# Ledger of designs, part 13: VHH binders against Iron-regulated protein A (irpA)

Target 1, 312 residues: Iron-regulated protein A (irpA), of Synechococcus elongatus (p12608)
Amino acid sequence: LITNQTIQGFVDQVVVPSYVSVAAGATQLEQALQTYQQAPTAANLEAARQAWRVARDRWEQTECFAFGPADSEGFDGAMDTWPIDRQGLKTAAAQPVEQREDSRKGFHAIEELLFAATEPTLSDRQHLVILATDLTKQAQGLVTRWQQASDQPAYRSVLLSAGSTDSAYPTLNAAGTEIVQGLVDSLSEVASEKIGGPLETQEPDRFESFVSRNTLSDLRNNWTGAWNVYRGQRSDGVAAGSLQQRLQQQHPVIAQQLDQQFATARQALWAIPEPIETNLASPRGKVAVLTAQTAIAAVSDTLERQVLPLVQ

## First folded at step 21 (VHH; from e3 with T30E)

Design h2
Fold by ESMFold2 at other seeds, fold request of step 24:
Structure h2 (fold): chain B 312 residues (1-312), chain A 119 residues (1-119)
Amino acid sequence: as target 1 above (312 residues)
Amino acid sequence: EVQLVESGGGLVQPGGSLRLSCAASGFTFEAYAMYWVRQAPGKGLEWVSEISGSGTSTKYPDSVKGRFTISRDNAKNTLYLQMNSLRPEDTAVYYCAKYRRYPSHFDVRGQGTLVTVSS
């Protein structure tokens, strides 16, 4: 099922452009926070909040390929640890960001200082720039690790050499397993943990982006990221050699089921009224959230039970 | 299926040494950072060590720094923990783990290996 074209498309049309997009978003967030620090107007606060949402959207589309440098070199932890240490974050302003635990930096640390109060304090505005500078450094570092060799090969090269003695992926199917497992893990995490956790505990503040009320966007972007990996590109259409195209050619019944399940999950996610954090309070909201949970789980189940065996 | 199988625990005297192993399978081992965590009787999980995918970066809490050494052999898909100068408070079940990001926590898959430090 998995060819060299499949892997190259995944890396070059989805992964690398997605990380470049994240780095651009982080840079724009850093610039917006610098502007807000220099001129703390309501308009500049809103611009910084929107820049955070844009960078967050882009980051959340990368969840299903958080292997390699994102994990092995700690970039995901540095950028996206949740929950944060809320008390430690307030006292950490004097601590160099390079020396901090992951729970005191990254997207959710920025979210806390930027959104929790009606407006950040002077100290918060100074701290936000420090955090955004580090986020930008991490996002750019992740791009570099995929595209440029150093003491280790560029991760692009690691994946593109699948099937050779020099790759961490000794067969094409090993690379295919990583790609499909990433889809399974991301979507099952959405269904069982990101949605399921708050429903199970009945605690709305257990939604990941409760502070900014951005959780529904996170979930929609997780779906979009998985959809992009499946299609082999970030634009509309189906990329040649993509997982979707290969399944359509070799296993058309599975492909048709999976296509429909992705569509049903999208419909259910986009039917949830904003913000998802209030939906635990009403029966209609709970039904919408449960419907989306079930639809996303179905995509993950088909990927795990029917697609994953084809690459193992 | 991700499998992590710990071994090498046992009974040792204070001041003694043990070497733990973790056999990993079902995933591309070097694509992931790896961790040792432990659970003392009646306690929650405590982070003990971390190693990057390449093996070139390691981290330890103050409680074990200088006494424990994490290492990995990517060719053998095996993680190690060398424990020296063992103390009674090191008594615990030791697990190897991957990182899970939501909520951020250690993904423990094995049954662990018991280390008992006692006279």
Scores: ipSAE 0.678, ipTM 0.870, lowest interface PAE 1.5, mean pLDDT 92
Fold by ESMFold2 at other seeds, fold request of step 24:
Structure h2 (fold): chain B 312 residues (1-312), chain A 119 residues (1-119)
Amino acid sequence: as target 1 above (312 residues)
Amino acid sequence: EVQLVESGGGLVQPGGSLRLSCAASGFTFEAYAMYWVRQAPGKGLEWVSEISGSGTSTKYPDSVKGRFTISRDNAKNTLYLQMNSLRPEDTAVYYCAKYRRYPSHFDVRGQGTLVTVSS
C-alpha cells in the first residue's frame, strides 16, 4: 500500500511545510511579545494573544507526525508539555530555560502567563519573552532536524530512504506503519483523552487550552492535520500517491468509509459552539461534544483496525 | 502494537550493581526518546533516566546522577540501565517507557523488573 511516492508526498507536502509554518508562527509570537514588553498597551497585548493562537493552530496540525526528532530529540516535550507546573512556573524566572523541566516552558507555560490574568505583570512580560525565544529556538530546531544533515541525517532523508537496510525504516511498510500509527494515536487521543477526559470528570479545566479558551481550535486543527496526512497535502484535493489515493485504488470500501468518517467528524467538530470549555454546563453542549467524540473515535478505529494491518 | 519487556532485576546488597535491559518491538525504536522510570512499593512513578533517539544525549535527576547510566543499542532495539552504588532507596520495580503527549506522561507497557537493595 505504501510507495516511495506516498512517503515523499507525506514529507514534502505535509510534514516539512507544516514545521516551517510553525517556526514562522513562533517567530511572530516572539516578536509580538517583545513589542508588548516594550510598549504594554491593550492593543499589543491582544496582538500577542492572537499571535499565540496562530502559532498554536499551526503546531496542533503537526500532532499526528510527532515521531522522529519531535520525540527522539525532545522538541515536542519542550514545546507542548501539558499540564504545566503552575507553582514552579511562578518561581522559574531565575532558572535558565535550557535547564528547566518541560512542564515550565513551551506553549502552555506561555499560555498561563499571557492569558490567565487580565494583564500580565511586568515580571510576566519579561518572562514571556524568555519563553517565546525558547519556543522559537525549538521550532526552528525541529525544521533544521528535518531538512538539514549534521551529525545525523536530515529526517527527510531517513524517511525517503525507507527500504534501505541502513535506514530507521528498513522497509516501505515500516515507514507506512509510522505514518498510519501517527494518525491513529493523534485521533484516538483526541477522542479518549482531549475530549473524553474533561467529559468524564465534568471539569472544564481538564480541557488542554482552558486558560486561553483555545481547546476547540486545537481539536479542529488536530483533525485538519490528520486530514492533510491522509490526503497527502495541505491544499484541497487528493495528492498522487497519498494514503487516501492508495486506499481508493486497493481497498475502495475502506477508503469510502474513511472519507465519510472524516467528513462526519469535521461536521461534528465544527458544530460545537465556541468555546468548548462552556459546553459541559448544558445538556445541548454535552451532546455536541459527545457527538464529536464518537465521530473522531470512528476515524481512529477504522485506521487502527482496517488500515494499520495493511502496512504491518 | 508497542511492546517493552524489562529484565535484569534482582536482589543486591547496598553498594552493588545491576544492569537492566528493555527489549522493544512494534515501533521504530530510534525514532523515539526512551526513559527509565521506577515505582517503589506504594509510591507513584519516578523518572530516573532519559536518552535521545540517537543515544547521544542523556539526562538524569540528581537522585541517581553519577550512579546510573542509560544507553541504547538501536541495532538490537534494546535499552539499558547500568545501576551502580545501589542504595536501599533504589528498591523499586523499574520500567522502560516511551513519552505520551496528552496528558504528558511516561507510557509504561511492560511488567517491569524488580530491583531489591537490602543487606
Scores: ipSAE 0.683, ipTM 0.873, lowest interface PAE 1.5, mean pLDDT 93
Fold by ESMFold2, last read:
Structure h2 (fold): chain B 312 residues (1-312), chain A 119 residues (1-119)
Amino acid sequence: as target 1 above (312 residues)
Amino acid sequence: EVQLVESGGGLVQPGGSLRLSCAASGFTFEAYAMYWVRQAPGKGLEWVSEISGSGTSTKYPDSVKGRFTISRDNAKNTLYLQMNSLRPEDTAVYYCAKYRRYPSHFDVRGQGTLVTVSS
């Protein structure tokens, strides 16, 4: 099922452009926070909050390919650890960011300082710039690790050399397994943990981005990222050699089922009232959340039970 | 299916050494950072060490820095922890783990290996 074209499209049409987009968003967030630090107006605060949401949107579309450098070199931990150490973050101003544990930096540390109070303090504004500078460094580093060789090969090259005994992916199916498993893990985590956890505990603050009320956007972007990987591109249409196209050609019943399940999951996710954190209590909101949970789980289940065996 | 199997624990006197191993399977080992964590009796998990996928970057908390060394052999899908100058406070069940984001935690899959440091 998985070909060299499949892997190349995944890397060149989805992964690399997504990480470039994240780095651009992080840079814009850093600039917005620098402006807010220099001129702490309500308008500049709102611009910084919006820049965080944009950077977050882009990052959340990358969750289903958080293997390789994102994990192996700690970029995901540095950028996206949750929960944060709130008490440690309050005292961390004297601690150089490069010496901090992951729970005191990244998207959610920025979220806490930027959104938790009506207005960040002067110290918070200075701290936010430090955190955003580090976030930008991490995001740019992740792009570099995928695109440029140094003492290690560019990760693009690692994936494109699948089938070589020297690659981390000694067969095309090993690379295919990583790609499909990433889809399964991301969507299963959405259904069972990101949605299921808060539902089980009845605690709205168990939603990942509760502080900013951004959790529903996170979930919608997780779906979008998975959809992009499945289709092999970020634009409209179906990419040649993509997982979707290969399934349409070789296993059309599975492909039709999966296309339908993705569409149903999208409809359910976009039907949830904003914000999920405060509107979950309503009967209509709760039904919408449960419907989305079930629909996302169905996509993950089909990928795991019917697609994953085809690449193993 | 991800499998992590720890071994190498035992009883050792203070000041002694042990080397732990973790056999990994079911995932592309070198695509992931690996961790050692430990659980003392009646306590929660404590992070002990971290190593990058390539093995070129390692991190330790102050409690073990200079005494413990994490390493990996990607050809054998095996993670190691060399523990020197062992102290009674190092007594714990040791686990190898992967990182998981939501919630951020160490993904412990094995039964662990018991290290007991006593006279």
Scores: ipSAE 0.696, ipTM 0.876, lowest interface PAE 1.4, mean pLDDT 92
Fold by ESMFold2 at other seeds, look of step 23:
Structure h2 (fold): chain B 312 residues (1-312), chain A 119 residues (1-119)
Amino acid sequence: as target 1 above (312 residues)
Amino acid sequence: EVQLVESGGGLVQPGGSLRLSCAASGFTFEAYAMYWVRQAPGKGLEWVSEISGSGTSTKYPDSVKGRFTISRDNAKNTLYLQMNSLRPEDTAVYYCAKYRRYPSHFDVRGQGTLVTVSS
């Protein structure tokens, strides 16, 4: 099922452009926070908050391919650990950021200082720039690890050499397993943990981006990232050689089921009224959240039970 | 199917040493950081070590730092934990794990390997 064209499209049309987009968003967030530090107006605060949401949107579209350098070299941990250590974050200004535990840096550390109070303090504004500079460094480092050789080959090259004895992916199916497992893991975690946890406990602060009220956007971007991987591109349409196209050609009943399940999940996620964090308080809101949970789980189940065996 | 199979546990006296192994299959091992965690009888899971995918970065909590050494052999898909200067407090079932990013915790798949430190 998986071809060289499938892997190349995944890397060159989805993964690398997504990480480049994250790095650009992180850079814009850093610049907005520098401007806010220098001129702490309400307008600059709102611009910094919006820049965080844009960078966050881009990052959340990469969740289903958080393997290789993102995992193995700690970029995901440095950028996206949650929960944060709120008390340790308050004292962390004395610690070099590169030596901090992951719970004291990254998107959610920035989120805490930027959104938790009506206005960040002077100390917070200084700290925010330090955190955003590190986030930018991590995001750029992740792009570099995919595109450029150093002591290790560019991860693009590792995947594009799948099927050779020199690759970490000695068969095309090994690379296919990584791609499909990433989809399964991301969507399963959305259904069972990101939605299911708060829904089961009835604790709104169990939503990952509760502080900024950004959780629904996170979930919608997780769906979008998975959809992009499935289609093999970030624009509308179906890429030649994509997982979707290969399934349409070789397993059309599975492809039709997945296409419908993705569409049903999108409709359910976009039907949840914002913010998701307050919808646990009403029966109608709980039904909307449960409907989305069920629809996303169905996508993950089909991928795991019917697609994953085709690449193993 | 992701599989993690721990081995190398046993009974040792305080001050003794053991080397644990974890055989990994069903995923591209070097694409992931790996962890050892342990569970003492009647207790929750405790993180005891972390190693990067390349093996070049390691981390330990204070309770084991200087006594335990994590390593990996990516060609053999195998993770190791060298445990020296063992104490009765190290008695636990030891598991290897992958990181799960949400919520922050560990993906424990194996049955573990029992380490008992007693005279």
Scores: ipSAE 0.632, ipTM 0.840, lowest interface PAE 1.8, mean pLDDT 92

Design h2
Fold by ESMFold2, look of step 22:
Structure h2 (fold): chain B 312 residues (1-312), chain A 119 residues (1-119)
Amino acid sequence: as target 1 above (312 residues)
Amino acid sequence: EVQLVESGGGLVQPGGSLRLSCAASGFTFEAYAMYWVRQAPGKGLEWVSEISGSGTSTKYPDSVKGRFTISRDNAKNTLYLQMNSLRPEDTAVYYCAKYRRYPSHFDVRGQGTLVTVSS
């Protein structure tokens, strides 16, 4: 099922452009926070908050390929650890950011300082720039690790050499397994943890981006990222050699089922009223959230039970 | 399908040494950072070391720094923890783990290996 074109499209059409987009968003956020620090107006605060949401949207589309450098070199931990250590974050301003535990930096540390109060303090504004500078460095570093060799090969090269005994992926199917497992893990996590956790505990502040009320956008971007990987591109259509196209050619009943399940999951996610964090309290809101949870789990289940065996 | 199997624990005297092993399967081992964590009697999980996917970067909490050494053999899908100068407070069940993204925590899959340090 998996070809060299499948892997190259995944890397060059989805993964690398997604990480480049994240780095651009992080840079824009850093610039907006620098402007806000220098001129702390209500307009500049709103611009910084919007820049955070844009960078967050871009980052959340990368969840289903958080293997390789994102995991192996700690970029995901540095950028996206949740929950954060709120008390430790308050005292961490004296500690150089490169020495901090992951729970005191990244998207959610910035979220806490930027959104939790009506207006960040002077100290918060200074701290926000430090955090955003580090986020930009991490996002740019992740791009570099995929595109450029250094003391380790570019991860693009690792995947494109699949089938070589010298690669971490000694067969095309090993690379295919990583790609499909990433989809399974991301969608299963959305269903069972990101949605399921708050539902089980009945605690709205267990939603990942509760502080900014951004959780529904996070979930919709998780779906979008998975959809992009499945189709092999970030734009409309279906990329040649993509997982979707290969499945349509070789296993059309599975492909039709997956296409329908992705569409059903999208409909359910977009039907949840904004913000998801307040809808847990009403019966209609709970039904909408449970419907989305079930629909996302169905996509993950089909990928795990029917597609994953085809690449192993 | 991810499987992690720990071994090498045992009873040692204070000041002694042990080498733990972790056999990994079901994932591309070198694409992931690996961790050792431990659980002392009546306590929760405590992080004791981290190693990058390539094996070139390692991290330790102050409690074990200089005494413990994490390493990996990517050709054999095996993680190691060399523990020297063992102390009674190192007594715990030791687990190897992957990192799970959400919520951020250590993904412990095996039964662990018991290390007992006593005179």
Scores: ipSAE 0.685, ipTM 0.870, lowest interface PAE 1.5, mean pLDDT 92
Fold by ESMFold2 at other seeds, look of step 21:
Structure h2 (fold): chain B 312 residues (1-312), chain A 119 residues (1-119)
Amino acid sequence: as target 1 above (312 residues)
Amino acid sequence: EVQLVESGGGLVQPGGSLRLSCAASGFTFEAYAMYWVRQAPGKGLEWVSEISGSGTSTKYPDSVKGRFTISRDNAKNTLYLQMNSLRPEDTAVYYCAKYRRYPSHFDVRGQGTLVTVSS
């Protein structure tokens, strides 16, 4: 099922452009926070908050391929650790970012200082720039690790050389397994933890981006990222050699089922009223959330039970 | 199916040494950082060590730094923890783990291996 074209499309049409997009978003957030620090107006605060949401959107589309450098070299931890150490963050304004635990930096540390109070303090504004500069550095580093060799090969090269002695992926199917497992893990985590955890405990602040009320956007972007990987590109259409196209050619019943399940999950996710954190309070909101949870789980279940065996 | 199987624990006197192993399967081992965590009786999980996917970067909390050494053999899909100068407070079940993103914590899959440091 998995070909060189499948892997190349995944890397060159989805993964690398996604990480480049994240780095651009992080840079824009850093610039917005610098502007806000210099001129702390309400308009500049809202621009910084919006820049955070844009960078967050882009990052959340990368969840289903957070293997390799994102995990193995700690970029995900540095950028996206949750929950944060709220007390330690507030008292660590002078602590060098390079010496901080992951729970005191990244997207959610920025989120706390930028969104939790009506207005960040002068100290918070200085701290936010420091955090955003580090976020930009991490996001750019992740792009570099995928595109450029150093003491380790570019991760693009690791995946594109699948089947060779030099690769972490000794067969094409090993690379295919990583790609499909990433989809399964991301979507099952959305259903069981990101939605299921808060819903089961009835604790709205267990939603990952509760502080900014951005959790529903996160979930929609997790779906979008998975959809892009399945289709083999970020633009409309279906990429030649993509998982979707290969399944259409070799296992058309599975492909038709997955196409429908992705569509049903999208419809359910986009039907949830903003913010998802408020929806725990009403029965109609809970039904919308449960419907989305079930639909997302169905995509993950089909990928795990029917597609994953085809690449192993 | 992701599997992590710990071994190498046992009873040892204070000041002694043990070497723990973790056999990994069901995933591309070197694509992931790996961790040792431990759970003393009646306590929560405590982070003990971290190693990058390539094995070139390691981290330790102060409680074990200088006494414990994490390593990995990517060709054998195996993670190790060399524990020296063991103390009674090191008594725990030791687990190897992957990083879990939401919530951020350690993904413990195995039964662990018991280390008892006692006279």
Scores: ipSAE 0.693, ipTM 0.873, lowest interface PAE 1.4, mean pLDDT 92
Fold by ESMFold2 at other seeds, fold request of step 24:
Structure h2 (fold): chain B 312 residues (1-312), chain A 119 residues (1-119)
Amino acid sequence: as target 1 above (312 residues)
Amino acid sequence: EVQLVESGGGLVQPGGSLRLSCAASGFTFEAYAMYWVRQAPGKGLEWVSEISGSGTSTKYPDSVKGRFTISRDNAKNTLYLQMNSLRPEDTAVYYCAKYRRYPSHFDVRGQGTLVTVSS
């Protein structure tokens, strides 16, 4: 099922452009926070909050391919550890950011300082710039590790060499397994943990981005990232050689089922009223959230039970 | 299908050494950082080592730094922990783990391997 074209499209049309987009968003967030620190107006605060949401949206589309450098070199931990150490974060300025625990930096550390109070303090504004500069460095580093060789090969090259016994992916199916497992893991985590956890505990603050009220956007971007991987590109349409196209050619019943399940999950996710964090308070909101949970789980189940065996 | 199987534990005198192994399967081992964690009786999980996917970067908490060495053999899908100068406080069940992103925590899959440091 998985070809060289499948892997190349995944890397060149989805993964690398997504990480480049994240780095651009992180840079824009850093600039907005610098401007806010220099001129702490309500307009600049709102611009910084919006820049965080944009960078966060872009990052959340990368969740289903957080293997390789994102994991193996700690970029995901540095950028996206949750929950954070809220107490330590408020007093952490004494540590250089590069020496800090992951729980005192990254997206959620920035989220806490930027959104938790009506307005950040002077100290918070200074700290936010430090955190955003580090986020930008991490996001740029992740792009570099995928695109440029150094003491290790560019990760693009590692995946594109799949099928060589020298590669981390000695067969095309090993790379295919990584791609499909990433989809399964991301979507099952959305259903069972990101949605399921708050529903089980009935605690709205167990939604990951409760502080900014951004959790629904996170979930929609997780879906979008998975959809992009399945289609083999980030724009409309479906890429030649993509997982979707290969399934359409070789296993059309599975492809039809997945296409329908993705569409149903999208409809359910976009039907949830914003913000998701208030939906635990009403029966109608809970039904919308449960419907989305079930629809997302169905995509993950089909990928795990019917597609994974085809690449193993 | 992700499997992590720990081995190499046992009873050892204070000051002694042990070498733990973790056999990994069901995923592309070198695409992931790997970890050793331990659980002492009546305690929660404690991180004791981290190694990057390539094996070139390692981290340790102060409690084991200089005494423990994490390593990996990506060709054999195997993770190791060399433990030297063992102390009674090192007594625990040791697990190898992957990092799981939500919530951020160590993904423990195996039965672990018991290390007992006692006179």
Scores: ipSAE 0.697, ipTM 0.876, lowest interface PAE 1.4, mean pLDDT 92
Fold by ESMFold2, last read:
Structure h2 (fold): chain B 312 residues (1-312), chain A 119 residues (1-119)
Amino acid sequence: as target 1 above (312 residues)
Amino acid sequence: EVQLVESGGGLVQPGGSLRLSCAASGFTFEAYAMYWVRQAPGKGLEWVSEISGSGTSTKYPDSVKGRFTISRDNAKNTLYLQMNSLRPEDTAVYYCAKYRRYPSHFDVRGQGTLVTVSS
């Protein structure tokens, strides 16, 4: 099922452009926070908050390929650890950011300082710039690790060498397993943990981006990232050699089922009223959230039970 | 299916040494950072070591720094923990883990290996 074209499209049309987009968003967030620090107007606060949402959107589309450098070199932990240590974050200003535990930096540390109060204090504004500078460094580091050789090969090269003598992916199926498992893991986490956790506990602050009320956007971007990997590109259409195209050619019943399940999950996710964090308060809100959970789980289940065996 | 199988535990006197192993399968081992965590009797999980996918970066809490050494052999899909100068407070079941993305925590899959440090 998985070809060299499949792997190349995944890397060159989805993964690398997505990380470049994240780095651009992080840079713009850093710039917006620098401007807000220098001129702390309501307009500049809102611009910084919007820049955070944009960078967050881009990052959340990368969830289903958080293997390699994102995991193996700690970029995901540095950028996206949740929950954070709120009390430790309050006292962390004396600690250099490069020495901090992951629970005191990254997207959610920035979220806390930027959104929790009606406006950040002077100390918060100074701290936010430090955190955003580190976030930008991490996002740029991810791009570098995928695109540039150094003491280690560029991760693009690691995946494109699948099936060769010295590859971390000794067969095309090993690379295919990583790609499909990433889809399975991302979508199952959305269903069972990101949605399932708050539903089980009935605690709205268990939604990952409760503080900014951005969780629904996170979930929609998780879906979009998975959809892009499945289609092999970030634009409309179906990429040549993509998982979707290969399934359409070799297993058209599975492909038809997956296409329909992705569409149903999108419809359910986009039907949830904003913000998702308030939907636990009413039976109608709970039904909307449960409907989306079920639809996303169906995509993950089909990928795990019917597609994953085809690459193992 | 991701599998992590720990071994090498046992009974050792204070000041002694043990080497733990973790056999990994079902995933591309070097694509992931790996961790040792431990659970003392009646307690929660405590992080004791981290190693990057390439093996070139390691981290330890103060409680074990200088006494424990994490390493990995990516060709054999095996993680190791060399434990020296063992103390009674190191008594625990030791697990190897991957990092679970959401919520951020250690993904423990094996039965662990018991280390008992006792006179």
Scores: ipSAE 0.679, ipTM 0.873, lowest interface PAE 1.5, mean pLDDT 92

